VH-VL binders against q5qx64. Designs and how they scored, part 34

Target 1, 184 residues: q5qx64
Amino acid sequence: MESESHWLWLFNTESGKLSVKLSDTDVFDTPYKPSQLVNIHFNEQMMDIEDATTFQIVSETLEAYPADKMPCAPQNAALNATAWCRFGRPQMPQSWHFQKSDISEWPLERRLCELNSGFDQGLFLILDTDDEFATCLLLSEGMQLSAIKSLRQYHVIKVTLNRLLPATVDLALSAQSNWGQQLA
Below, E stands for the ipSAE of ESMFold2; O stands for the ipSAE of OpenDDE; V2 stands for 0.75 times the mean of E and O plus 0.25 times the DockQ between their complexes.

## First folded at step 18 (VH-VL; framework fv_lacutamab)

Design r5 (at its last look DockQ between E and O 0.67; V2 from the best seeds 0.76)
Fold by OpenDDE, look of step 18:
Structure r5 (fold): chain C 184 residues (1-184), chain A 122 residues (1-122), chain B 107 residues (1-107)
Amino acid sequence: as target 1 above (184 residues)
Amino acid sequence: QIQLVQSGSELKKPGASVKVSCKASGYTFTDYYMQWVRQAPGQGLEWIGWINTKTGKPKYAEDFKGRFVFSLDTSVSTAYLQISSLKAEDTAVYFCARSGRWLFGKYAMDYWGQGTTVTVSS
Amino acid sequence: DIQMTQSPSFLSASVGDRVTITCRASQDVSRYLAWYQQKPGQPPKLLIYAASILQSGVPDRFSGSGSGTDYTLTISSLQAEDVAVYYCQQYYSTPLTFGGGTKVEIK
């Protein structure tokens, strides 16, 4: 795989696909529709340093977790996250799909969260957050929202903070840390 | 051009209160967080906290909770820091600084006010 | 809280020299790191964010590198106008914390 500095954004107006050209032989397709994207008035565009950095940060964030605990490959998630950060259309909140949590404040260092629809629970990467909302990228392979609606992997959804749940993987890590301290 | 202009120097007695203003211009005020940082004479930088200019919700460092209060007047794109029950150890230059929201670099402080010197002496 | 440790605290070099400042975090800050320059009587100025991205308007003689807990600010060719105190800062978690600073002077 070539350096991120040589990666290219590709947008095909006919197919409506946004892709990342990683090398001459390696192209990664994002699942995002043109209606979900902005500033896509190009055929080919070089990734800039911010895109590359976004990819690195997200990749490193996800790689910090055991691979067997993650429902996706860090690289794929990072590429989609980078794509959304660059081209994603701001989303309207859709909090009503999810159960309320007891969360009123979300720590910055928690980059993962879970959401529960009452039908299913999914793992998400937080792409953006403030004191009201979180924009979340679905890492799970899918998530059922209702009897007739489901989310696909890497779908981006915006929700109020009071819908966020701590990620199980983070809780496990914290528990291990605490246990280690108690044993010391 | 983007700039933050702070109020002038303050000389106060212990127990008094001071209110520092930070007026922003050149950008949409409510799109960025306002950070507050202080620097005691000859010392390093210390983060006080931030305020979400859109919601008005503040975040304080633990050491600054209680006597330090952030507020806004969005109609004039101005952030305020009020310090009550001033102590000698509050003597410092106080800076406001713009920053974004959560992302790879948004919480970095890209534009700073010129600073406001607050001196607390008997 | 995340502690940021800078080294050295003081640095004296000649014009044209390569200067390196190190910042170590007490835990992984995942490149959520900024570097600032502060000249006497002035507010800090952002140089680098996200560990390695040069802020607009900053000379390209400044560069940042690092990951995890260890980060470096490099001035490829020190200039007279670079005399200042430099600070690293993490924004990985609250409270945001700064390094102790590195004073850079010209011989």
Scores: ipSAE 0.886, ipTM 0.941, lowest interface PAE 0.6, mean pLDDT 94
Fold by ESMFold2, look of step 18:
Structure r5 (fold): chain C 184 residues (1-184), chain A 122 residues (1-122), chain B 107 residues (1-107)
Amino acid sequence: as target 1 above (184 residues)
Amino acid sequence: QIQLVQSGSELKKPGASVKVSCKASGYTFTDYYMQWVRQAPGQGLEWIGWINTKTGKPKYAEDFKGRFVFSLDTSVSTAYLQISSLKAEDTAVYFCARSGRWLFGKYAMDYWGQGTTVTVSS
Amino acid sequence: DIQMTQSPSFLSASVGDRVTITCRASQDVSRYLAWYQQKPGQPPKLLIYAASILQSGVPDRFSGSGSGTDYTLTISSLQAEDVAVYYCQQYYSTPLTFGGGTKVEIK
């Protein structure tokens, strides 16, 4: 058994702001609005083993990519993914923002995707998939969805599988790995 | 109390068909996938596939595509495995098992049926 | 397909011994790994999921660890009721696959 995480969830009841206390002096603010979160009944609470496990899995997934290919620090994405997995409110699909693909099935092991709004194309971490939907967390710094709407970094959107595109970073990494094998 | 109760053991001849039932209780049936696993006598565990109990969409391991068919009756919270054109090598205990709910425990199998022995012999 | 290799296939130990069982995946399974206990004549029982999280009702003498391709189930103090076959299982990708099992007996 791993040791319990000593990181703390902080919730400001007045503002509805969810944060993580990483140390005595370091606090990480999540970007989620109160309306995006479930009802939170504490001001301070220790992360549990599921939270620690979520952070570890997401960190390790993103750390497998070269830092110059990622639009964010893996740890920041992992903290926000952990916060969303625990406190995010269930979402209605919002597929109409995105152009369709021919995909009807998505491999479980493919943890990154891209979505194309016709205005912009963003890189996402897949938090969950099933046979109909993917729940996606934006890794790119921002993404225009329409003439009047944008998605902010680390915000979460749910889409049908036929909106998913293979991540460019996965295709480049595959090509880079083949290149690296040729050089070695 | 969460329970998965499977139908009784079956003795079949080669070429016959069998339909194994798995009745769930103690939880919301359509919130969890149902998985099927078999265990031949004296051998380990082999994943057959799963079915999304909300949509009815199955996923099969390659070796089980064709003769193995999953189905549901959600009105009685029951999943079924039908095996057609039975072969001697299909002799095994067949288990249903519920997937977990938590994202990073999804597809770990948290509750299992008692198993149904299917014996195929001439 | 991800091949899961368990070691050892069989072990015999005394009550109170620390027992370790290893499971090696043919590729990275990123902590998407479960451990099951199967006693004779019974279905498997989930012990651990996500590599290290104990299922509710499982004694804390059981623990899991590992990442990447190498995972371990540990029984800190073997009890008579722990006689069983233990299986690891990856759920990182389909098809889901199990290790070959480790039979644990009391000397």
Scores: ipSAE 0.680, ipTM 0.870, lowest interface PAE 1.6, mean pLDDT 91
ESMFold2 (binder alone), look of step 18: mean pLDDT 94; pTM 0.958

Design r6 (at its last look DockQ between E and O 0.03; V2 from the best seeds 0.00; counts 0 for: pae E 6.5 > 2, placed apart)
Fold by OpenDDE, look of step 18:
Structure r6 (fold): chain C 184 residues (1-184), chain A 122 residues (1-122), chain B 107 residues (1-107)
Amino acid sequence: as target 1 above (184 residues)
Amino acid sequence: QIQLVQSGSELKKPGASVKVSCKASGYTFTDYYMQWVRQAPGQGLEWIGWINTKTGKPKYAEDFKGRFVFSLDTSVSTAYLQISSLKAEDTAVYFCARSGRWIFGKYAMDYWGQGTTVTVSS
Amino acid sequence: DIQMTQSPSFLSASVGDRVTITCRASQDISRYLAWYQQKPGQPPKLLIYAASILQSGVPDRFSGSGSGTDYTLTISSLQAEDVAVYYCQQYYSTPLTFGGGTKVEIK
């Protein structure tokens, strides 16, 4: 793979696809529709330093977890996350799909969360958060929201903080750390 | 141009209260968090906390909880820091600083006020 | 809390010299790191954020690098106007914490 500094954003107005050109032979397609995107008035655009940095940070964040515990490849998630951070349209909250949690404040360092719809539970990457809302990228292959509605992998959804659950993978890591300390 | 203008120097006695103002201009006030940092004489930088200018919800460092209170007047794009029950150790320059917007720079501080010197002495 | 350790605390160099300041975090902060410059009597000025992104208006002689726990601020060619105290700051988790600072002087 070429350096992130040589990557290009591609938007095809005919197909409505947003893609990342990683090399002359490697193009990554995002799943996002034009209606989900803003500032896509281009055919080809160089990634800027923030895009490259977004990719690096997200990749490194996800790579810190055991691969067998992650439902997606870190690179794919990072590319989609980068795409959304650059072009994603601000979302309206859709918290009603998810069960309430006891969370009122979310730690900055926790970049993963889970949401439970009552039908399914999914792993998400937090793309943005404040004291009220979290914008979350679905990492799981899919998530059922209702009998007739499901989310696809890398779907972005905004929810109130009181819907967030700690990620199982984070809990496991914390437990290991605590156990290690108790044994020391 | 973006700028933060703070209120003037303060001289207070122990036990008194002080309220420092930080007036923002050149940008949409409610789109960025406002952070507060202090610096004791000859010392380094110490983070006090931040306030969400949209919701008004503050976040304080543990050492500053209780006597330090953030507030806002969004009508004049102004953030306030109030310190009650002042102590000698509160003597410092207090800075307001705007947070960045980009998610991975969100809590870096891209614009700073000129600082407000608060001196607490008997 | 995450502790940020800067080294050296003091640095004296000549104009034109390459200067390097190091900041080490007590844990991985995933590039959530900023560098500030503070001149006497002035507020801090943001130089770099996200470990390596140069703030707009900052001379390109400044650069940042690093990942994990170790980060570096580099001045490729020290200038007289660069005399200041430099601080690193993590914003990976609250409370936000600063390094102890590095005072840079000209010989």
Scores: ipSAE 0.895, ipTM 0.945, lowest interface PAE 0.5, mean pLDDT 95
Fold by ESMFold2, look of step 18:
Structure r6 (fold): chain C 184 residues (1-184), chain A 122 residues (1-122), chain B 107 residues (1-107)
Amino acid sequence: as target 1 above (184 residues)
Amino acid sequence: QIQLVQSGSELKKPGASVKVSCKASGYTFTDYYMQWVRQAPGQGLEWIGWINTKTGKPKYAEDFKGRFVFSLDTSVSTAYLQISSLKAEDTAVYFCARSGRWIFGKYAMDYWGQGTTVTVSS
Amino acid sequence: DIQMTQSPSFLSASVGDRVTITCRASQDISRYLAWYQQKPGQPPKLLIYAASILQSGVPDRFSGSGSGTDYTLTISSLQAEDVAVYYCQQYYSTPLTFGGGTKVEIK
């Protein structure tokens, strides 16, 4: 799928609210605070081809999972992922909230991960990686990080790769595939 | 043990057609896009396009729209590239390659077939 | 279309040398870049994705760096089995495009 040519980024320069105009009557609000976003100088701007590609890829990735395994609508996650990929400011890592794993490398095909704070375990979409860190968008409805701090759905956190856990939904699908091969 | 096995080499006359197969094993076929790349003799890599194995929706590079058609048989984890009205310039090695559907690795091609040589000559 | 310009097109180096291959995109590709190795008679093999992330099973003498438009593949200590053509590829936007390749030989 391509992006809709009428989709517009909307930015209120007074409140710092970033939204997507999907149609004349349908506006999608992102949850990001102004401090989490780069400087945005427009009131509205057309989505470009790269925004559309990101939206398509995230939508299709999440739609491939059974709906009862996803804690969110794929389109909502894709809009927020596209917004963060385009306008999210670089974050300092916050790996200390999460328990370390034994993972020293992360397979290319693993686009979902889980993080465990010791208080909660959440499902995340991996938005980007570099040689040391992953930028993760929370798909779960919310995630307690400490006694006094929680992460809201669609909010983004940066962690070292050794905090990533395989997503339970991916492990279940891998096991199901092995059974299908054996039984065929 | 992820593996992509392609069909054997083809020798064709101009105007004929060819269908290259790419059989996947060792992973869930519909979790990954299938990419097609060609390499003319002594030359670099050229992207032909991809197909979403879950939906069957293809994307073609502009120069390959028309004569190049992707298809799937998901029951046997196989992707196909069909080229009609073959021209001498279609002489190349044709590769299938798996890529993820994830935004940051969707188009990184992590496993490749061995290649299928298609030779078009009179 | 995003053009990918690789440099050099050919290099010859001794075993043990540090080898650097560069790839320049015609626009910012935001680390959506992969590096491939292709040995004679073989398909390409993914070395690096997301500009700097080493693919599983690739020796750690390979590394990638860069951002924006400029990217580098480094082989810290060239070995005989590294004789190959190396390609960069952007996946920031369609059409996906490859660099022209860099042929690496042992002197």
Scores: ipSAE 0.017, ipTM 0.469, lowest interface PAE 6.5, mean pLDDT 86
ESMFold2 (binder alone), look of step 18: mean pLDDT 93; pTM 0.951

## First folded at step 19 (VH-VL; framework fv_lacutamab)

Design q1 (at its last look DockQ between E and O 0.70; V2 from the best seeds 0.00; counts 0 for: pae E 2.4 > 2)
Fold by ESMFold2, look of step 19:
Structure q1 (fold): chain C 184 residues (1-184), chain A 122 residues (1-122), chain B 107 residues (1-107)
Amino acid sequence: as target 1 above (184 residues)
Amino acid sequence: QIQLVQSGSELKKPGASVKVSCKASGYTFTDYYMQWVRQAPGQGLEWIGWINTKTGKPKYAEDFKGRFVFSLDTSVSTAYLQISSLKAEDTAVYFCARSGRWQFGKYAMDYWGQGTTVTVSS
Amino acid sequence: DIQMTQSPSFLSASVGDRVTITCRASQDISRYLAWYQQKPGQPPKLLIYAASILQSGVPDRFSGSGSGTDYTLTISSLQAEDVAVYYCQQYYSTPLTFGGGTKVEIK
């Protein structure tokens, strides 16, 4: 993994753009609009230990999956997850875009889910769950929500747990494990 | 300042019931889950479960489903643990503890009550 | 269920010594780990969460590190007031589980 101790948050107060300076020549732009972010009062600021921890956890979670099963680079998802956890505004649930599922509980260790709008089904990273809601970051390239509305990659939505579906990559791994045990 | 104050110790006979209270102060009670943990004499810590203080929805460890019941009175910022059909093996110190708030510390237990000793003997 | 194994179960050290306590999980817990201190006759007190983040008000001689299955709590310079039992706890999945504890005494 990269050295997070030298990474800087950059915020352009004119444009409202939040970015991460990774090196003198490498700047990562987040996709979030100013209206999605809390008020930011700096031009640059060092990432702190909580930011580094978020980046590390998300990177390690996604890197545990085969690369051909991920629709994104784990590091890009981790940078955006870190930005949202630090600077994202509190959200209201927006569950009406998504079809209901049969779940009653969601295991804490399941960090991926899928949501189905009836138009599209996307893979999400779960940033936070409790017994009521999940805050989900889109990993898929994009997701059509209705005839006229789409969710862009790395954008965040909050839903009630009864919208969550098990991620297909997790179902595939579970089925392989059960198959192997039955044959032993 | 954040404080969790539990009810006093209890001496019970097998088959009786007990209700332990945990009164919170110094924070918004419904913003944090309440955890329950026990410690038998000379033993380590054992998680019993938690309760969502906003919805009242509990989650119990498997060994504690049935006789152990969590409840709330949010009007007085108080969580309760009720244990029915007490057995000698229920003799322990029972702690309430608040869950953390930060996302990757959300289920760490950042503040604890002083503990309530429940002794079950004839 | 995730089992947490602490070592050592007991240690004795002098004031000023560096003390290291380890905690091993039966599977990857992705840094969802807390450390607690329990002094005699007291409830546990949170020292560290997320494997490495120091709880507010905890002296900076305490630190945590680790990833995957292996985690450590370090006391850089042991003080008399640090006599306690130390517990690790995973909160990666339910049920939440604790290590067996490490009793720390002054020589």
Scores: ipSAE 0.565, ipTM 0.837, lowest interface PAE 2.4, mean pLDDT 90
Fold by OpenDDE, look of step 19:
Structure q1 (fold): chain C 184 residues (1-184), chain A 122 residues (1-122), chain B 107 residues (1-107)
Amino acid sequence: as target 1 above (184 residues)
Amino acid sequence: QIQLVQSGSELKKPGASVKVSCKASGYTFTDYYMQWVRQAPGQGLEWIGWINTKTGKPKYAEDFKGRFVFSLDTSVSTAYLQISSLKAEDTAVYFCARSGRWQFGKYAMDYWGQGTTVTVSS
Amino acid sequence: DIQMTQSPSFLSASVGDRVTITCRASQDISRYLAWYQQKPGQPPKLLIYAASILQSGVPDRFSGSGSGTDYTLTISSLQAEDVAVYYCQQYYSTPLTFGGGTKVEIK
């Protein structure tokens, strides 16, 4: 992959696509619609160091998990996450789609979570949190919210913290680490 | 310009209480967390906790739970740290510092108050 | 809690020298690391955040690098005004924790 320092944000007003130009021959298209974005009054602009760093952090975070446990390519998720962090429109909470969890406080170090709609359970990357809400990006290929509504991969949704579940992949890693320590 | 101005030095007896203020200016107060850090004489930096200026929810390090209380007066863009039942070991310079809210953990402290010296002596 | 081990505790160098300070976290902190400079009688000043991003207004002789558990602050050409104590800090998880500090002096 090309250096992030040479990457460009591209917005096509005709097609309504937000893309990342990774090289002369490689362009990554985000799935986001213009209505989901803000500050897109440009055709082309360079990624700044903050965007590049966000990409690196997210990429490395996701790459730390076994590939077979991740429902997406870390680089694609990282690019979309970076795009949302830069241009994503703040979302209204939609917690009613998801079952409540027993979580009262969410640890900062947990960058992944799961949400359960009663129809499906999906893996999410947490993009933003405060003491009340979490903005989450779907990493799973899809998630059914209701009988007639589903989320697509990389869809962003805002929920109350009490809807977040620990990610199964994190629980597994924790169990392995504890077992290793007990054996040592 | 962005500024955090803290209240003046305090001299207290053990068992007393102190309330340090931190007045913010030059930015939207409720858009950033307020962090609290202390530094004992000749020692390093120690994180006390933060307060979400939008919601008022505090988070304390375990060692500071109970006697340390964060509060806000958003009408004057001011954060407060109250320490009760003061001990000699509470003698330190106390700093307030601004940080971002959580977007991939933007808790680096980019602007600091000048510090408030709290001396606890019998 | 995440422990931050900073080294060296003390560093003496000449003006113009390249200076390197290291910080090791007890676990992977995923680049959630900041560097601060504190001069005597002053509050800390943010130099670098996210391991490698230079804070606005900070001279470009300062740079940060690292990932995982190991991070470095580099001063490419030490200046007299750089005499201070430097601290690393992780904000990967709570409690936020600082390194023990590195006192930098001029020979």
Scores: ipSAE 0.827, ipTM 0.925, lowest interface PAE 0.7, mean pLDDT 94
ESMFold2 (binder alone), look of step 19: mean pLDDT 93; pTM 0.955

Design q2 (at its last look DockQ between E and O 0.76; V2 from the best seeds 0.00; counts 0 for: pae E 4.5 > 2)
Fold by ESMFold2, look of step 19:
Structure q2 (fold): chain C 184 residues (1-184), chain A 122 residues (1-122), chain B 107 residues (1-107)
Amino acid sequence: as target 1 above (184 residues)
Amino acid sequence: QIQLVQSGSELKKPGASVKVSCKASGYTFTDYYMQWVRQAPGQGLEWIGWINTKTGKPKYAEDFKGRFVFSLDTSVSTAYLQISSLKAEDTAVYFCARSGRWMYGKYAMDYWGQGTTVTVSS
Amino acid sequence: DIQMTQSPSFLSASVGDRVTITCRASQDISRYLAWYQQKPGQPPKLLIYAASILQSGVPDRFSGSGSGTDYTLTISSLQAEDVAVYYCQQYYSTPLTFGGGTKVEIK
C-alpha cells in the first residue's frame, strides 16, 4: 500500500485528533494528543511526497517480516510513524522505565528493537538513532512500564542506546539466513 | 546559508601527515553527522566514514581504520580529518558532507564542502 | 558490504533526450538510496534521496524510482547543464557505498 497523492492530514481542533483521510469513506485516526505534536494549526493538509516516501519505506521495512511475527498491520504502523516524523514533538529521554543492556552502539540496518520494563517486553520500530539515543514507536498492543504507567500501541518513547535489545524476529531471521548461506 | 568550507590544498611527501578542516555555518553543528568522502584523480567516490558531532564518536570504513582520524572542535563548528603516514595512494580530493535528521534520510549527504586536494609525491 | 553497480558507465545523448541510469544493489536496500550529480570541478550535489524524493532546488526533470535491488534515475529532457557524472549511493547499512558512476555527455 503506497501513500496516495490524495491522502490528507486532518486535524480536528475540537477533538484534538490527528488523522489521515485515505479516501472519501476511510479515515485513519492516530493516537497522538495535541500536547505531543507540533505544527498542527490546520484543518486539512495534503500529504507531500516526503510523507509518502516515509510511509513506503516503513511499510516495506515491516512487510519484510513474516506477518505472523508482527503485532500490527505494517500499514498502520507506517501511517503512525509518518505522522510522528512530521508532527511529533521532540522528546526528552525516558530511559528509567527500561532495564539496561550492554549495548553502546546500534547497527544502522537494525530497524526493530525490544525494550524490557521489568513488567513487560515490547517490540518497537526505530524512527531515529544517534550515538546516544533511539526514538522508538511501540508496535506491540500495549506495554506496562511500571506499576502505574503503561505505553499504548504506536506511542513513541526516547531511550539511551543501552536499553535496546535485539528484536526476537531479527534473531530468528538471522539464524535462517546463516543456515541458508551455509547450505548454498 | 548552509556552508561547509574546507581548508586549502596540500602538497606532501610520503610519510608526512595532513589535517583537513571543515568549518560549518548556517545550521546547528551538533544536530547533524559529518561525513568524509574521497575521490582519487579520475575515480569515483569512496566513503571514509562519519563522526557524530554531538558525541564525537567516529565510524570508519574498514580500509581507513588506523591512519585516518576524525576529530571535532564544536566551539567553532569545525570537523577535522587527519591522515598520518601518507602514501602516494592517498592522493585525492577529500570532501566533508553533512547528513540528514531522520533515520530514513539520516545518512544521505545533503551539503558538501568544496573539497581539499591532497597530493602525495616524492 | 553492499555493492552498487551502475549502468551504463558512459552515456552520450542529445539535448532533449530522455536519459535513464540504472543502479543495482547486491541485496535489498529498501529504498535507502541517494543519487548525486557531480559537475566538472565541483563537489557532488544531492539530487534524490529515499529513492524518489527530490532534494530542494533540484529541477523536476529529474526523477528517481525503484525498490528492492533495482533503482533508476531519469532525466526526462536532457539539458546542456546536465553534463556530469551521476552516482548512486546506498545508506541501508555500513559501510556506505557508491556506484561506480555514469558519465553523461552531450553528442
Scores: ipSAE 0.190, ipTM 0.678, lowest interface PAE 4.5, mean pLDDT 87
Fold by OpenDDE, look of step 19:
Structure q2 (fold): chain C 184 residues (1-184), chain A 122 residues (1-122), chain B 107 residues (1-107)
Amino acid sequence: as target 1 above (184 residues)
Amino acid sequence: QIQLVQSGSELKKPGASVKVSCKASGYTFTDYYMQWVRQAPGQGLEWIGWINTKTGKPKYAEDFKGRFVFSLDTSVSTAYLQISSLKAEDTAVYFCARSGRWMYGKYAMDYWGQGTTVTVSS
Amino acid sequence: DIQMTQSPSFLSASVGDRVTITCRASQDISRYLAWYQQKPGQPPKLLIYAASILQSGVPDRFSGSGSGTDYTLTISSLQAEDVAVYYCQQYYSTPLTFGGGTKVEIK
């Protein structure tokens, strides 16, 4: 995408939609409901440099992976991630949906993870981490949490770090790099 | 205004201990990480580690594990760095610095203490 | 650990000159980079974070650019008050690491 500096946040109070105006003819709709958002007391406002930078960082992060290994378009994920970073309501932890992992400490540089509910496994973008929790944005098209509950793509959930699994795509990349080094 | 005020200079013998304080004001103490960085005389900056002021959980660089201990007194918005078994090579200016507000700038250090000189000499 | 290599280590320029400092990371750090200014006897001051965002209160003659492994700090018009040592720092992964610093002086 071109110039993020001219992008606008749009919030429609009637429809409850948060959107990004990318151009006069191109508007991107986020899937987030007003109840999931904060500080949305506007109709239109310019994206700031932090928003633009967030978009760039997330886009570049996701574009580093093979396209065929990603369940979403990097640009769409980046726009939704940016929207959440700006307007997302802090989430309460919901770790009970997910199986525990054997990971004691999550590396800061791991921006992707997987979570397993016992019903399904999904790929997530980690938006934020501290020493206890990770805020994760679903990149997979969907994820079943239980027999009756599922997450939709780009849903944000907060979990304890001990629920995070290494992303399969990261493991594959690491294996390739190690193999390349051994051959060199 | 946001300020980090550190304790005064310290002169210690090898094998002694020192505890440096960093008092924060002008913001909610527990909303930000406290970073610790040192600078030996005429040298560059070296990251020691950070402490989550909300949970109290520290993270240390590998070279600083053991003798360096972070602690908090949230009632007075103060972070502490304790160094035990001091060595001559620990002689440096020690800085506390705030970070953690913006998601992708979380570990950029936007406000710094004035520094505390710790001199270890026999 | 990620190594940060700054160049040059020393730079002497005239007031009004365009100054550029470079920082190379040993691996891709995805714009998780900050620039600091440290004047003698003072603590470091944050200039730029996320590779290109100017910290509030910092003059706009300072700018940051770059992606991947290569980053630059630019002073569009060097001023006398800009005499300092400048450091880059990655916060892509732990341990956080700093560049070796660039000492900037006025001719």
Scores: ipSAE 0.877, ipTM 0.939, lowest interface PAE 0.6, mean pLDDT 94
ESMFold2 (binder alone), look of step 19: mean pLDDT 94; pTM 0.957

